# VH-VL binders against Protein TIC 22, chloroplastic (TIC22): the designs that were tried, part 9

Target 1, 202 residues: Protein TIC 22, chloroplastic (TIC22), of Pisum sativum (Garden pea) (Lathyrus oleraceus) (q9zst9)
Amino acid sequence: ATLTPNHVAKSLAGTSVYTVSNSDNEFVLMSDAEGAKSIGLLCFRQEDAEAFLAQVRSRKKEFRGGAKVVPITLDQVYMLKVEGIAFRFLPDPVQIKNALELRAANRGSFDGVPVFQSDLLVVKKKNKRYCPVYFSKEDLEYELSKVSRSSKGVGVSQHIMVGSFEDVLKKMELSEKSSGWEDLVFIPPGKKHSQHMQEVIA

## First folded at step 2 (VH-VL)

Design u08 (framework fv_ustekinumab)
Fold by ESMFold2-Fast, scan of step 2:
Formats: C-alpha cells, sequence, structure tokens
Structure u08 (fold): chain C 202 residues (1-202), chain A 121 residues (1-121), chain B 107 residues (1-107)
C-alpha cells in the first residue's frame, strides 16, 4: 500500500532542477503532446531553462519584465505532482549519452531521466541502510573508484546499472516498506553521497 | 536561436575526395549529438550516422560504414562529412541535424539547409 | 535493421479534409517514433516526437498516435501549406531508419 508521499519526497531532498516563473511566481507552462494541456518544464541544466526563458520572452511581452529562471528541489516538485500538477523533465544530454552507452548497443534512444546505481555501493548511517541513486554517472564512477582504490587489485567496476528516474519513482510509490525500495536516496548532480547524506540525514 | 548552416553545393568527378561542413550556433555544440542524413534525387531519407562533438564518438549506419567519415572541430562548432573517393551513387542532398533531448528522446529537431553533392564524369 | 513502411505512398486530398498517414515498424519500437514534414527543395521539419508529442510551433491540427509497431499521423483539417511529403522515423535502435515517405498532393 506502501511508501507515503512524504517518504518518497524525502528521498528527493537536495536535488535542484530549474524552471521558469513569471512575476506572480507561477510556472511558465508549455503545451503537452496534443496541445490540450499545459505542463511545467523542469530542466536538469540551468542553461536549458535559460534557453526556454529566452524563447518565452521572444513570444510574449508580458514575461520580459518579471519572468526568471528559478531553482526548485525535486522534493518540492514531487509534492506538487502529488497535488496534480503535471511536469516534464528535460534531462542533461550528457547523462542521456551515458545511459545509451550502458544499455545494449542496439538501443538508440532513452526514455526519461537517466539514473545510475551500483550494487557495490550501499551506505550505512545511524544503523540504517541507504542505497544511493545518482543523476550523474560520473559521480557514481568517482565513488566506485574510491571503493576500488581501497581494495588493492580490483579494476574499474562494471557494476553500474542504469534506469529511468520516472520508473524508479513509480516503483517506490508501489512498494511495501520492507521491500528495500524505502532505502533509496537520490544524489544531486555534482555532489558526493557523503556530503549529501550529512546534509539530508539528521 | 539554434541554427545549423551547411557548406555550398559541390560538383565532383568519381574518385575525387570531398569534405562538407555543418556549423552549429545558438546552443551547446558539445552537448548534443549531430546526425547526417542522405536524400538521393527523388528518393526518401537515409540515416548516415551520428557524432557526439564532446568526444567525437560516432555511430554509423552499416550501409555507410567505411564509405564516409564523420568528424568535428569543436573550436569552431563545425561538423564534417568526408569521402576519400566519391562514386556516382553518392549524388544526393546531404543534411545535418541536431538530436533533441526533450524528455530523453532522440529526434532530429533542427536541420541544416542541405548540401547538394553531384558526382558525374 | 528495423524496416519502416508507410501507407499510402501517396494520396490526394482537398483543403479541409481529415488526412491519416500510417507507419508500421517491423518490430516493437515502443513510442520511439518521430514524424517529419518535407516541402519541395526544403530540409525536413520536425512535427512529432515520442509518437504523439507535438513539436514546438507545430499547429494543433497535427497529431500522432500509436505504440509498438503501428503508428498514425493525422491532420484534422488540411491547409494549403500542408501539401508535402511526410516521413516517419524510428529511433529505438541503431541504425535509425525512415519510412519511404508519403506524398500528400492537392486533389
Amino acid sequence: as target 1 above (202 residues)
Amino acid sequence: EVQLVQSGAEVKKPGESLKISCKGSGYSFTSYWLGWVRQMPGKGLDWIGIIYPGDSDTRYSPSFQGQVTMSVDKSITTAYLQWNSLKASDTAMYYCARLDYSSGWYEFDYWGQGTLVTVSS
Amino acid sequence: DIQMTQSPSSLSASVGDRVTITCRASQDISNYLAWYQQKPEKAPKSLIYAASSLQSGVPSRFSGSGSGTDFTLTISSLQPEDFATYYCQQYDSYPYTFGQGTKLEIK
């Protein structure tokens, strides 16, 4: 029945994404696939949100005076999603390339926001188990290189699994508390898991 | 904002070498895959391959592997398509196009104007 | 390679008509399908990605549907500027492949 929205949101704390807001602090929306509904755009790169803002400003004069790129954390995004607000994520193209390289060579595209995990990386803190999930493959590789370095004779790890953020999130929502899915913690791009755990976990 | 500008038309003889270009502007050139597409006169679109400018990683269509070379010069945000020895069957319009990363999708969202290559004796 | 087959190869229609073009993949490509419009002597223009997502600036009369192996592009009320050749393209696996094209002609 399973993990609460608050539990899922807490696993997402500390990761910033970028959106465009107007002078009333409202999301600037774009049309969905059929043009029937408005959705909010959330970019993993600030420069992508800035490009979207420039596009909006070129089309609508009312946004030139007060529209701006603002950071919002994924836990805040998740709670807004629970309230019924629709969002579309624009992933980091570097991470899309990384995901395609890890998946079968015959797979030419990736659906969703790439996330990376390793069975070699489990963190224990305050008698609790945490399984970090990375938005950046390079961040995970750094942590794995640290593990390999501390163990003489081990080579570069091939234990990186790739998945879709949206799929992982959905599975967390459907899981029972003893399933292991409650152990996941998403690591912000550019941050080490030890730094993030210190900031997020009491 | 985003623009891909290709080099001008070429008229060549069989056996000659050729290098055509595609210059990107208005976006992060090293962050997006760039593709090449061939269109023979009166025919449809044929995917040649894609190149990632950040590290020059390439993926070729098997039908073009060994026939043509993709490369980039990221200092001038330019991609190239090169033949060592042209054949009459290479006569076609060649397009470059950027791959869109919206929601993780890979579709060609911006296209160059095309370079017409004519190979005849 | 994944083969993409469009139907019909050409069709004639009048302004105001509802037009449907189909595209079939030789194997399951989920929703990794894009649609392009090409006018004579012009580069292709992106219309739809992810089988049903409308590209920015494309009129709402264009829509895409389908998943797996069968896909459709629909123009709900044909306009004079819509007469062009339309291509579907799969991007599920390498090599990316295009359909042969559907030429939409004025009746």
Scores: ipSAE 0.005, ipTM 0.465, lowest interface PAE 14.0, mean pLDDT 81

Design u10 (framework fv_ustekinumab)
Fold by ESMFold2-Fast, scan of step 2:
Structure u10 (fold): chain C 202 residues (1-202), chain A 121 residues (1-121), chain B 107 residues (1-107)
Amino acid sequence: as target 1 above (202 residues)
Amino acid sequence: EVQLVQSGAEVKKPGESLKISCKGSGYTFTSYWLGWVRQMPGKGLDWIGIIYPGDSDTRYSPSFQGQVTMSVDKSITTAYLQWNSLKASDTAMYYCARVGEWLLPYYFDYWGQGTLVTVSS
Amino acid sequence: DIQMTQSPSSLSASVGDRVTITCRASQGISSYLAWYQQKPEKAPKSLIYAASTLQSGVPSRFSGSGSGTDFTLTISSLQPEDFATYYCQQYNSYPRTFGQGTKLEIK
């Protein structure tokens, strides 16, 4: 059998994204344009959600008196997605730049939310294997700098792979248990590897 | 039981095209990277590259990029290695192998039996 | 590219012997090293990954050790079916690279 939704959600625990909410709601506000269907927008940067809120308030006076930016974690987002709620992610533009640099100079646009991984980083805890996946290239580079210093002669820049968060989730959902895909843990931006692993691993 | 079954031996002339196959069974084909390895007669193993069947994402060795093309047909759980114009130096045994872990194409865990390709005038 | 060098290139041994094969990387690869066994006219078989972890179904007489640049494959008591060529492979960096192989022959 494939990985359960709860297993996939657990791998996403601790990462906050930002959306716009009405005063009566604590979760994702589905944005709307006249005549268009509502869809949830999830921003990896709080400032992007604030900009979106300003746009919403300029178009619809009804949002001026109670709409606000609220955080929601990716595990909650994933469970809502499993229930059929539509979302669109707005990635951190710094990470888009990082992804384009890794794929090739001037290769165009990047499709999806960038995530970064290195085959030099695998964590073992309680006789289980965990493979960290980073939303921030800079966070991964920091951890790799520690490994390079302990492993003489190892170069850092050539050990980073980039992928789409949406593609990684899709591949996890298609995988069998014991494939290795169950080993993934997504590391929140700005959080140290060891701190996050300590918080989310039983 | 995980199995990788490769197509039969090929005898070709320089300049001809060729496409060899590797059929996977006994596992979820779209959940594992699949790689190709060349072994020239009497020599060691050369890593060609890997492909992820779920989306056809590829990673080539620089020495093989542009010389061969990896592809998959998910509907028949089959991977392919293709040459547009064969050279005598392409004479070798070609193995397909499954990558044991997804996140990074680590090591090979299951291997096909090999396809012998002979290119001679 | 990371160059993998095995030593010796060939080795003669008798059944019951302890056999040691070494593999050296041109730069640090942590523990990202696999060992494969190839018998004449056969496809390679996976033996060890992560430098020291045995693949399912591999006899316990096989063991691996090492980290960084220097790695060892040991067969504690050689059996007739162990005469083969052995390859190391790094999977730390692209492209993945194999050692040139060590042929284990009957003495």
Scores: ipSAE 0.006, ipTM 0.454, lowest interface PAE 12.5, mean pLDDT 80

Design u12 (framework fv_ustekinumab)
Fold by ESMFold2-Fast, scan of step 2:
Structure u12 (fold): chain C 202 residues (1-202), chain A 121 residues (1-121), chain B 107 residues (1-107)
Amino acid sequence: as target 1 above (202 residues)
Amino acid sequence: EVQLVQSGAEVKKPGESLKISCKGSGYSFTNYWLGWVRQMPGKGLDWIGIIYPGDSDTRYSPSFQGQVTMSVDKSITTAYLQWNSLKASDTAMYYCARGFDWSYEDAFDIWGQGTLVTVSS
Amino acid sequence: DIQMTQSPSSLSASVGDRVTITCRASQGISNYLAWYQQKPEKAPKSLIYAASSLQSGVPSRFSGSGSGTDFTLTISSLQPEDFATYYCQQYKSYPLTFGQGTKLEIK
């Protein structure tokens, strides 16, 4: 038995991403690389969604239609994915750069949305272990700096692990209870884990 | 400006009940674990337990399980340590201490000044 | 329970000396170790957490090292205000346990 969709969705609560919707409140879809399927685009930066909106309006100059950038939370996105809607994420370029810097030398690309975690950061509540996963490396470094104050910060990055958000979600979906993957909680950019955990975890 | 301020010294007789307090200020009270530590006269430090004020989750040392009760009142950012029936062996200094706001919550960074409890006839 | 043993139980040193206090755990605790300073009739003060991380406001003459079972607290140049009892504490497993303390006396 694997983790329920509700469990996975709860780990994603509170993180906003940005998409484009039309005046009928429907997602504006784009073709995948093969041109065979329609997928929704979700941007981690509002400015990227606004750029996409500008391109859609430019391409469809012949047609009237109100379109706008709409925020949506990752737990809502996940439930829509469970309903069969396909999405593709556009990551924050700063975080792509951060992920490449943490990877082996001469690696030129990163596939997926970067996420960062550390074994030094584990939150306990109600006799349970929660492992924060950050969308922003800078947020994780800030938290770790409070743990490692005696050095010039040289050791902090040694404790940061980088992964793909899409891969982490897949592993959570396939995991059995008590595997440890159920302990993950995703931290919104710009938020401290203590603040987020207080709001999300009962 | 982060502070833990404890209640004043107590002198009690065996069998009496007692509730001492620890008031937090200058930080988000519900986001940090709070621990209690006993120090008997001339002795070292003994861990009693920790409580998470956000949901009152507790972890007690086996030596103190059932002997004392930890609780909190979030509205006044105050934690309590309570005895239903004091014994002479409870005579000690009692400290409260704030845990960190992450995985190191069991290591303490800010300590109260202590409450001296004397139990004698 | 994890037993914490400190060595020595007491130590006399002169101002300016390099002082070393040792703490040994009865089983592996990784880096889940803290050091505290307690002056007579005062509450303990946090010095170090995660075996080697200096608490904010603590002078740089204090340092911690070690991992697993053997840990060391070092004061590089002893000052008069360093007269105190020092305690180590493991926080890898419940119950949390403290060492018996090392009393540092200035000659």
Scores: ipSAE 0.000, ipTM 0.456, lowest interface PAE 14.1, mean pLDDT 81

Design u14 (framework fv_ustekinumab)
Fold by ESMFold2-Fast, scan of step 2:
Structure u14 (fold): chain C 202 residues (1-202), chain A 120 residues (1-120), chain B 107 residues (1-107)
Amino acid sequence: as target 1 above (202 residues)
Amino acid sequence: EVQLVQSGAEVKKPGESLKISCKGSGYSFTSYWLGWVRQMPGKGLDWIGIIYPGDSDIRYSPSFQGQVTMSVDKSITTAYLQWNSLKASDTAMYYCARIDYGGSWYFDLWGQGTLVTVSS
Amino acid sequence: DIQMTQSPSSLSASVGDRVTITCRASQSISSYLAWYQQKPEKAPKSLIYAASSLQSGVPSRFSGSGSGTDFTLTISSLQPEDFATYYCQQSYSTPYTFGQGTKLEIK
């Protein structure tokens, strides 16, 4: 038995991403890599969605007037994905740089949305275990500075594991309930895990 | 109410010892770094150091290392700044401040300050 | 140590003016910069963190911008209560360092 869609969605609660909607509140879709299918674009930065809207408005008159940037939470995105809607994520370029520095010292590329976690960081609340996964490397570094004697810079990276959000999500979907993957909670950028956990678990 | 309350003004002579306090209330004291900042009369802000109350991890500015001691008593949610032997150059306003994180580290909550005057 | 230099050291302005204060770091600090306001005989107050994020309860006329080495604090329409000394502070590496302060005075 794999984790339920509701369980996976709950782990994603509280993280906002940004998309473009038309005047009818429908997602503005883009072509996939092969040009054959339409997919929605979700930006981790509001300014990236605003840039996309500006490009769409400059190319087609039908988007002049009612089109706008709309926030949507990742739990809502996940439920739409479960229902068959396809999305492409546009990551925060600062976090792409962070992921490249950790993995290849800028000797490669990073595919997908970077996420960061550490075996040193496990939260226990109300007789339950939680493993936070961060969309911001800086947020995880802050927490690690409190659980180890590592400084903000030197040594901290040795305790940080970097992965792609899409790969982590796929592994959660394929896991059994007792695997430990049910313990993951995604932490929104700019929030401390204690603050976020209080909001989603209380 | 979330606040930091500092001890009262002190007047001392060179060579005397001193311990001033900063009491946190209304928040999880062990979940935030706490810093100390000096402001000499008519001058700007000068960072002394930070302490994490949860495990007493301490980081001093090189200028203050060995000159002062930071400590905490978790049971009464109080932080301390201590001198073994005061100098006239220690005359200043001393602030304690809580450090929060929101994409960078910053002082989000400040105590009212403790004025320390050292004169013969 | 990272040195923070503010410009100007003091300025005079009138209510309603647009005021700009700058802060320069001796090396890149990314967005690890905060701005504080200090009124005479009072403790400093947090205004801006992460270079551009407005502290809760601070009026929207205050804004911050910049990254790397050059940062700006802007007050779009100066109010009587805004006359104070303003400090920038880096938290990119220890020791944390403050700028020397900019005193905003009535013209």
Scores: ipSAE 0.000, ipTM 0.464, lowest interface PAE 15.3, mean pLDDT 82

Design u15 (framework fv_ustekinumab)
Fold by ESMFold2-Fast, scan of step 2:
Structure u15 (fold): chain C 202 residues (1-202), chain A 121 residues (1-121), chain B 107 residues (1-107)
Amino acid sequence: as target 1 above (202 residues)
Amino acid sequence: EVQLVQSGAEVKKPGESLKISCKGSGYSFTDYWLGWVRQMPGKGLDWIGIIYPGDSDTRYSPSFQGQVTMSVDKSITTAYLQWNSLKASDTAMYYCARSIYDFLGYYMDVWGQGTLVTVSS
Amino acid sequence: DIQMTQSPSSLSASVGDRVTITCRASQGISSWLAWYQQKPEKAPKSLIYAASSLQSGVPSRFSGSGSGTDFTLTISSLQPEDFATYYCQQANSFPLTFGQGTKLEIK
């Protein structure tokens, strides 16, 4: 059938996101966009989680004594979503800007967490194909800079595709084996491609 | 449910202007790209371009840049393809299609029925 | 521009046959390829995206495979309604480009 939760989780290993917990180690929840549901907030930048914590502490005295920023990896987040816990991601605003510039210069908003891929960076190791997906456009561009320039001088940005992390994850969940979706490996922000691939494949 | 309905067939003379339409229903019009494809009689498919209705951002095929203009009217969920001066070589079936532009690339999932444009003297 | 070449340009087959149509890109496009079906005097219908993912409502007898530059569309057991022209389209970059089409005719 479809890809297993363990397979999807493995593709997400190594990427840290940040949330806020209370003194009872429970996630601090916020209202969704419709105001009808409580969901956990996951920040791609630690500083955004610290800012959220500061707001929580200023508004609710009960959180002053034990509320804290807690790092959690995306594979752990995915397993918690499989168990029924709802989360909302707060993306890095730099990556939102990058996604808007790539997808549509005049598009004023981006829905979801931007992820970036290039067909020029497919890796073949241990007789398997791996397609890296980047949370940072800058990290992808760094790796692309190592690729030989075409004799025609074609720009590297023409080889960068942008998508929503949430949508990609959903499509992986719905895909059959050998569909190509099992090839995806998410690269943690700030981590070199080769280092992460060695750790995932080893 | 998701539907694109195009305007009726047109018969024109060279040099005349023309604006054909494509009306979307059953989905959030401003959240999807909309593409245009030309098919000359007995020939294959030629991609014209794509427009994002939310902000009117356009991408044209180099072969069609300056030949046609894509536009939208969000208030009536309608996209337009316009010629200032038609040529006999513009004779073709013109399709609009809801387009996805994401990590999976660029592809069309729902197509209009087509508008036949005939330009003859 | 990325050039898409289909093979064959036409073929004849019988109901129940397994049919394969191939598509080659002039440069690597990973899995970013779509397949469309067009019946005479009708609009194209989307069949496959991302090289191998079936569009909603498309019969399971249709399948796509391939990556990089070489792609295949397979119909495992041809039905009368499958006689049509099939087009591949690279989904990698602008401008989007289509193959020239493969016309599938009754034998």
Scores: ipSAE 0.000, ipTM 0.443, lowest interface PAE 13.5, mean pLDDT 80

Design u16 (framework fv_ustekinumab)
Fold by ESMFold2-Fast, scan of step 2:
Structure u16 (fold): chain C 202 residues (1-202), chain A 119 residues (1-119), chain B 107 residues (1-107)
Amino acid sequence: as target 1 above (202 residues)
Amino acid sequence: EVQLVQSGAEVKKPGESLKISCKGSGYSFTSYWLGWVRQMPGKGLDWIGIIYPGDSDTRYSPSFQGQVTMSVDKSITTAYLQWNSLKASDTAMYYCARQDWIEYGMDVWGQGTLVTVSS
Amino acid sequence: DIQMTQSPSSLSASVGDRVTITCRASQGISSYLAWYQQKPEKAPKSLIYAASSLQSGVPSRFSGSGSGTDFTLTISSLQPEDFATYYCQQYHSYPLTFGQGTKLEIK
């Protein structure tokens, strides 16, 4: 009925996030808001993971020896989540600012990891349709500038939809085949969709 | 310059076979879909189908499925539209056009091939 | 299939006039809409893609707007070379479909 975990994972291939591991290659976990559960922290910026490591090292001696920042891809993260491991994402603050500006009326806070897409942007390759979802608003704006040469600035932003990554994943998980949600492909920050598609889809 | 050049006009009798061509130049032929459009005399545009030259994948309008065959020869960057048995109702101008789902829709069109089928 | 309906089917106008042509889709197509101009005995020419984006080399007097189901092509100040038939086309879903065309004639 619903989209398989393997299909969802494939849509996430190629995007690196950063976590902290100990000398045994085990994730360093933080407590949830209630102090009841252990949650892995995943940062979209390497410098945020380095800052987290520095904080952990200042509090616990055992992390001073061999603890390090390691990259992990979102498809690997998703498979661990399917196995029951809880994670919290720390988004890029530049993209939080972008999301708040697009929402205009709701400048208080953005909950979750911002993702951006446009109904003007689909990739047709062979017999399949792909709808790119961007972690970087700037990357999407660059691609849209090729579609709308007569619309620089504000006009391009009128075609951009903003959502939370966590909400998009939930909707993909609940969707049936042929619903259109199977068409989504997440684009790593700093990559063009054409480059990413060449690496993920032949 | 990106260009699509079509074969010349054809005059045929009902029941005859026909194959018309559309040659692409000035772009990566295997990277774009190529569509076919019919226009009957004095009428509007009617979409026939689209082919991806990289792997010959096709999508036909239901109205044309089984009536015509689209094909390509990558070695000479040429697409073809073929009938096994022509009918008088096939009399029309036939256009080929390049399609890009991301940037341009049908941005480059051939000059057209006039096909006349009469007894 | 998605049905595209243009209005009007024909109109008469004078040079310098502001002309608007509308196109309605039978279901939502987002912004996957193109506009084409066809002069007598010539192939169609692409004017607008993605509902509002001008093709390279198309004069700025042409503009497109709309999303979802309702779309408009506008010519802000009609020129002699603009008398032609105009077609909208959706490229959201297979089969791709054209509107019936709008014939723009000299008044």
Scores: ipSAE 0.000, ipTM 0.426, lowest interface PAE 19.5, mean pLDDT 80

Design u18 (framework fv_ustekinumab)
Fold by ESMFold2-Fast, scan of step 2:
Structure u18 (fold): chain C 202 residues (1-202), chain A 123 residues (1-123), chain B 107 residues (1-107)
Amino acid sequence: as target 1 above (202 residues)
Amino acid sequence: EVQLVQSGAEVKKPGESLKISCKGSGYSFTSYWLGWVRQMPGKGLDWIGIIYPGDSDTRYSPSFQGQVTMSVDKSITTAYLQWNSLKASDTAMYYCARPDYYGSGWEYYFDYWGQGTLVTVSS
Amino acid sequence: DIQMTQSPSSLSASVGDRVTITCRASQGISNYLAWYQQKPEKAPKSLIYAASSLQSGVPSRFSGSGSGTDFTLTISSLQPEDFATYYCQQYNSYPFTFGQGTKLEIK
């Protein structure tokens, strides 16, 4: 049996992304290039959502009175996706730069939302194993620096794995119980895994 | 517990089709990538591609794209490598291999290997 | 494609020797590098991943180092079972590429 949508959603709890809503608190959707499908835009930075709002307001007079940037958590986004609503993520450009530095390609581009993990960082609580996945490379580096500093002898190289959030989420959805994928917990930018897990996975 | 068992050696003529197999056991087949590696006689290792059995997502080496097809049958936990028309240059040992990682699919070093399938193509 | 070049292509050594094998990437791969050992007529065996992380069950005499473009595999005290061909592999970007191999022979 595959992992339930509720289990996947729980792993995403606590991470805020930003979208634009109208005066009726409905999402402002954009069309794909062919105009065939409506998709919601979700920004990892509030300022990117505010820029999108400014563009919408300049094109549609109706939105000038009540449209606003609103936060939504990734677990809520995931449940809406399960119900058939399509979303496109706009990543933090700092994290795109970080991903390119770790896995630089000649193209100079990264496909998807960067996420970061290390096999040196695994958390055990109450007989359960948790593998933190970070949206911020800097947050992971901070946690790894603690491990390195407390080690005896020569410090080890900090190995950081980088992947696409969209691909990791897709693989997680297809995994079976006891595969290890059920152990993933996504860490919001600016939070330590210990703080986040206490709040969400207590 | 993890095992990858490959099909037996094949002797073929140029132009013939071939499908070799790799059966996984002892793990969640649909939760891990599976890769294929070629080794020509007396030469080193060449990465062919990698497939994710859960959704049949494939990543091919450009030198193998269009020359071979990777596929899976989840019901029997088996992966396949297929040629529509073999060439003498396809003569090689073919390995399947599974990454040993934390289940996230982020590291693609291969820790679990099949025993290999020798494919000989000669006229 | 990222080209992986190993040096030397072959070397001869005696039991007890310290052996060093190098691997160079044509462009930066951070630490996304693995080392494999292959004995005649057998499948490769994983030794090192992430440039320096020793695989479970691999003897401590094996070690890896390096980052970016230059990498090294070291065997601190060669044993009879270590005579084999060694390969490096980058997994930083597609396509994954292997070095040409270094054959370690008895002197």
Scores: ipSAE 0.012, ipTM 0.593, lowest interface PAE 8.1, mean pLDDT 82

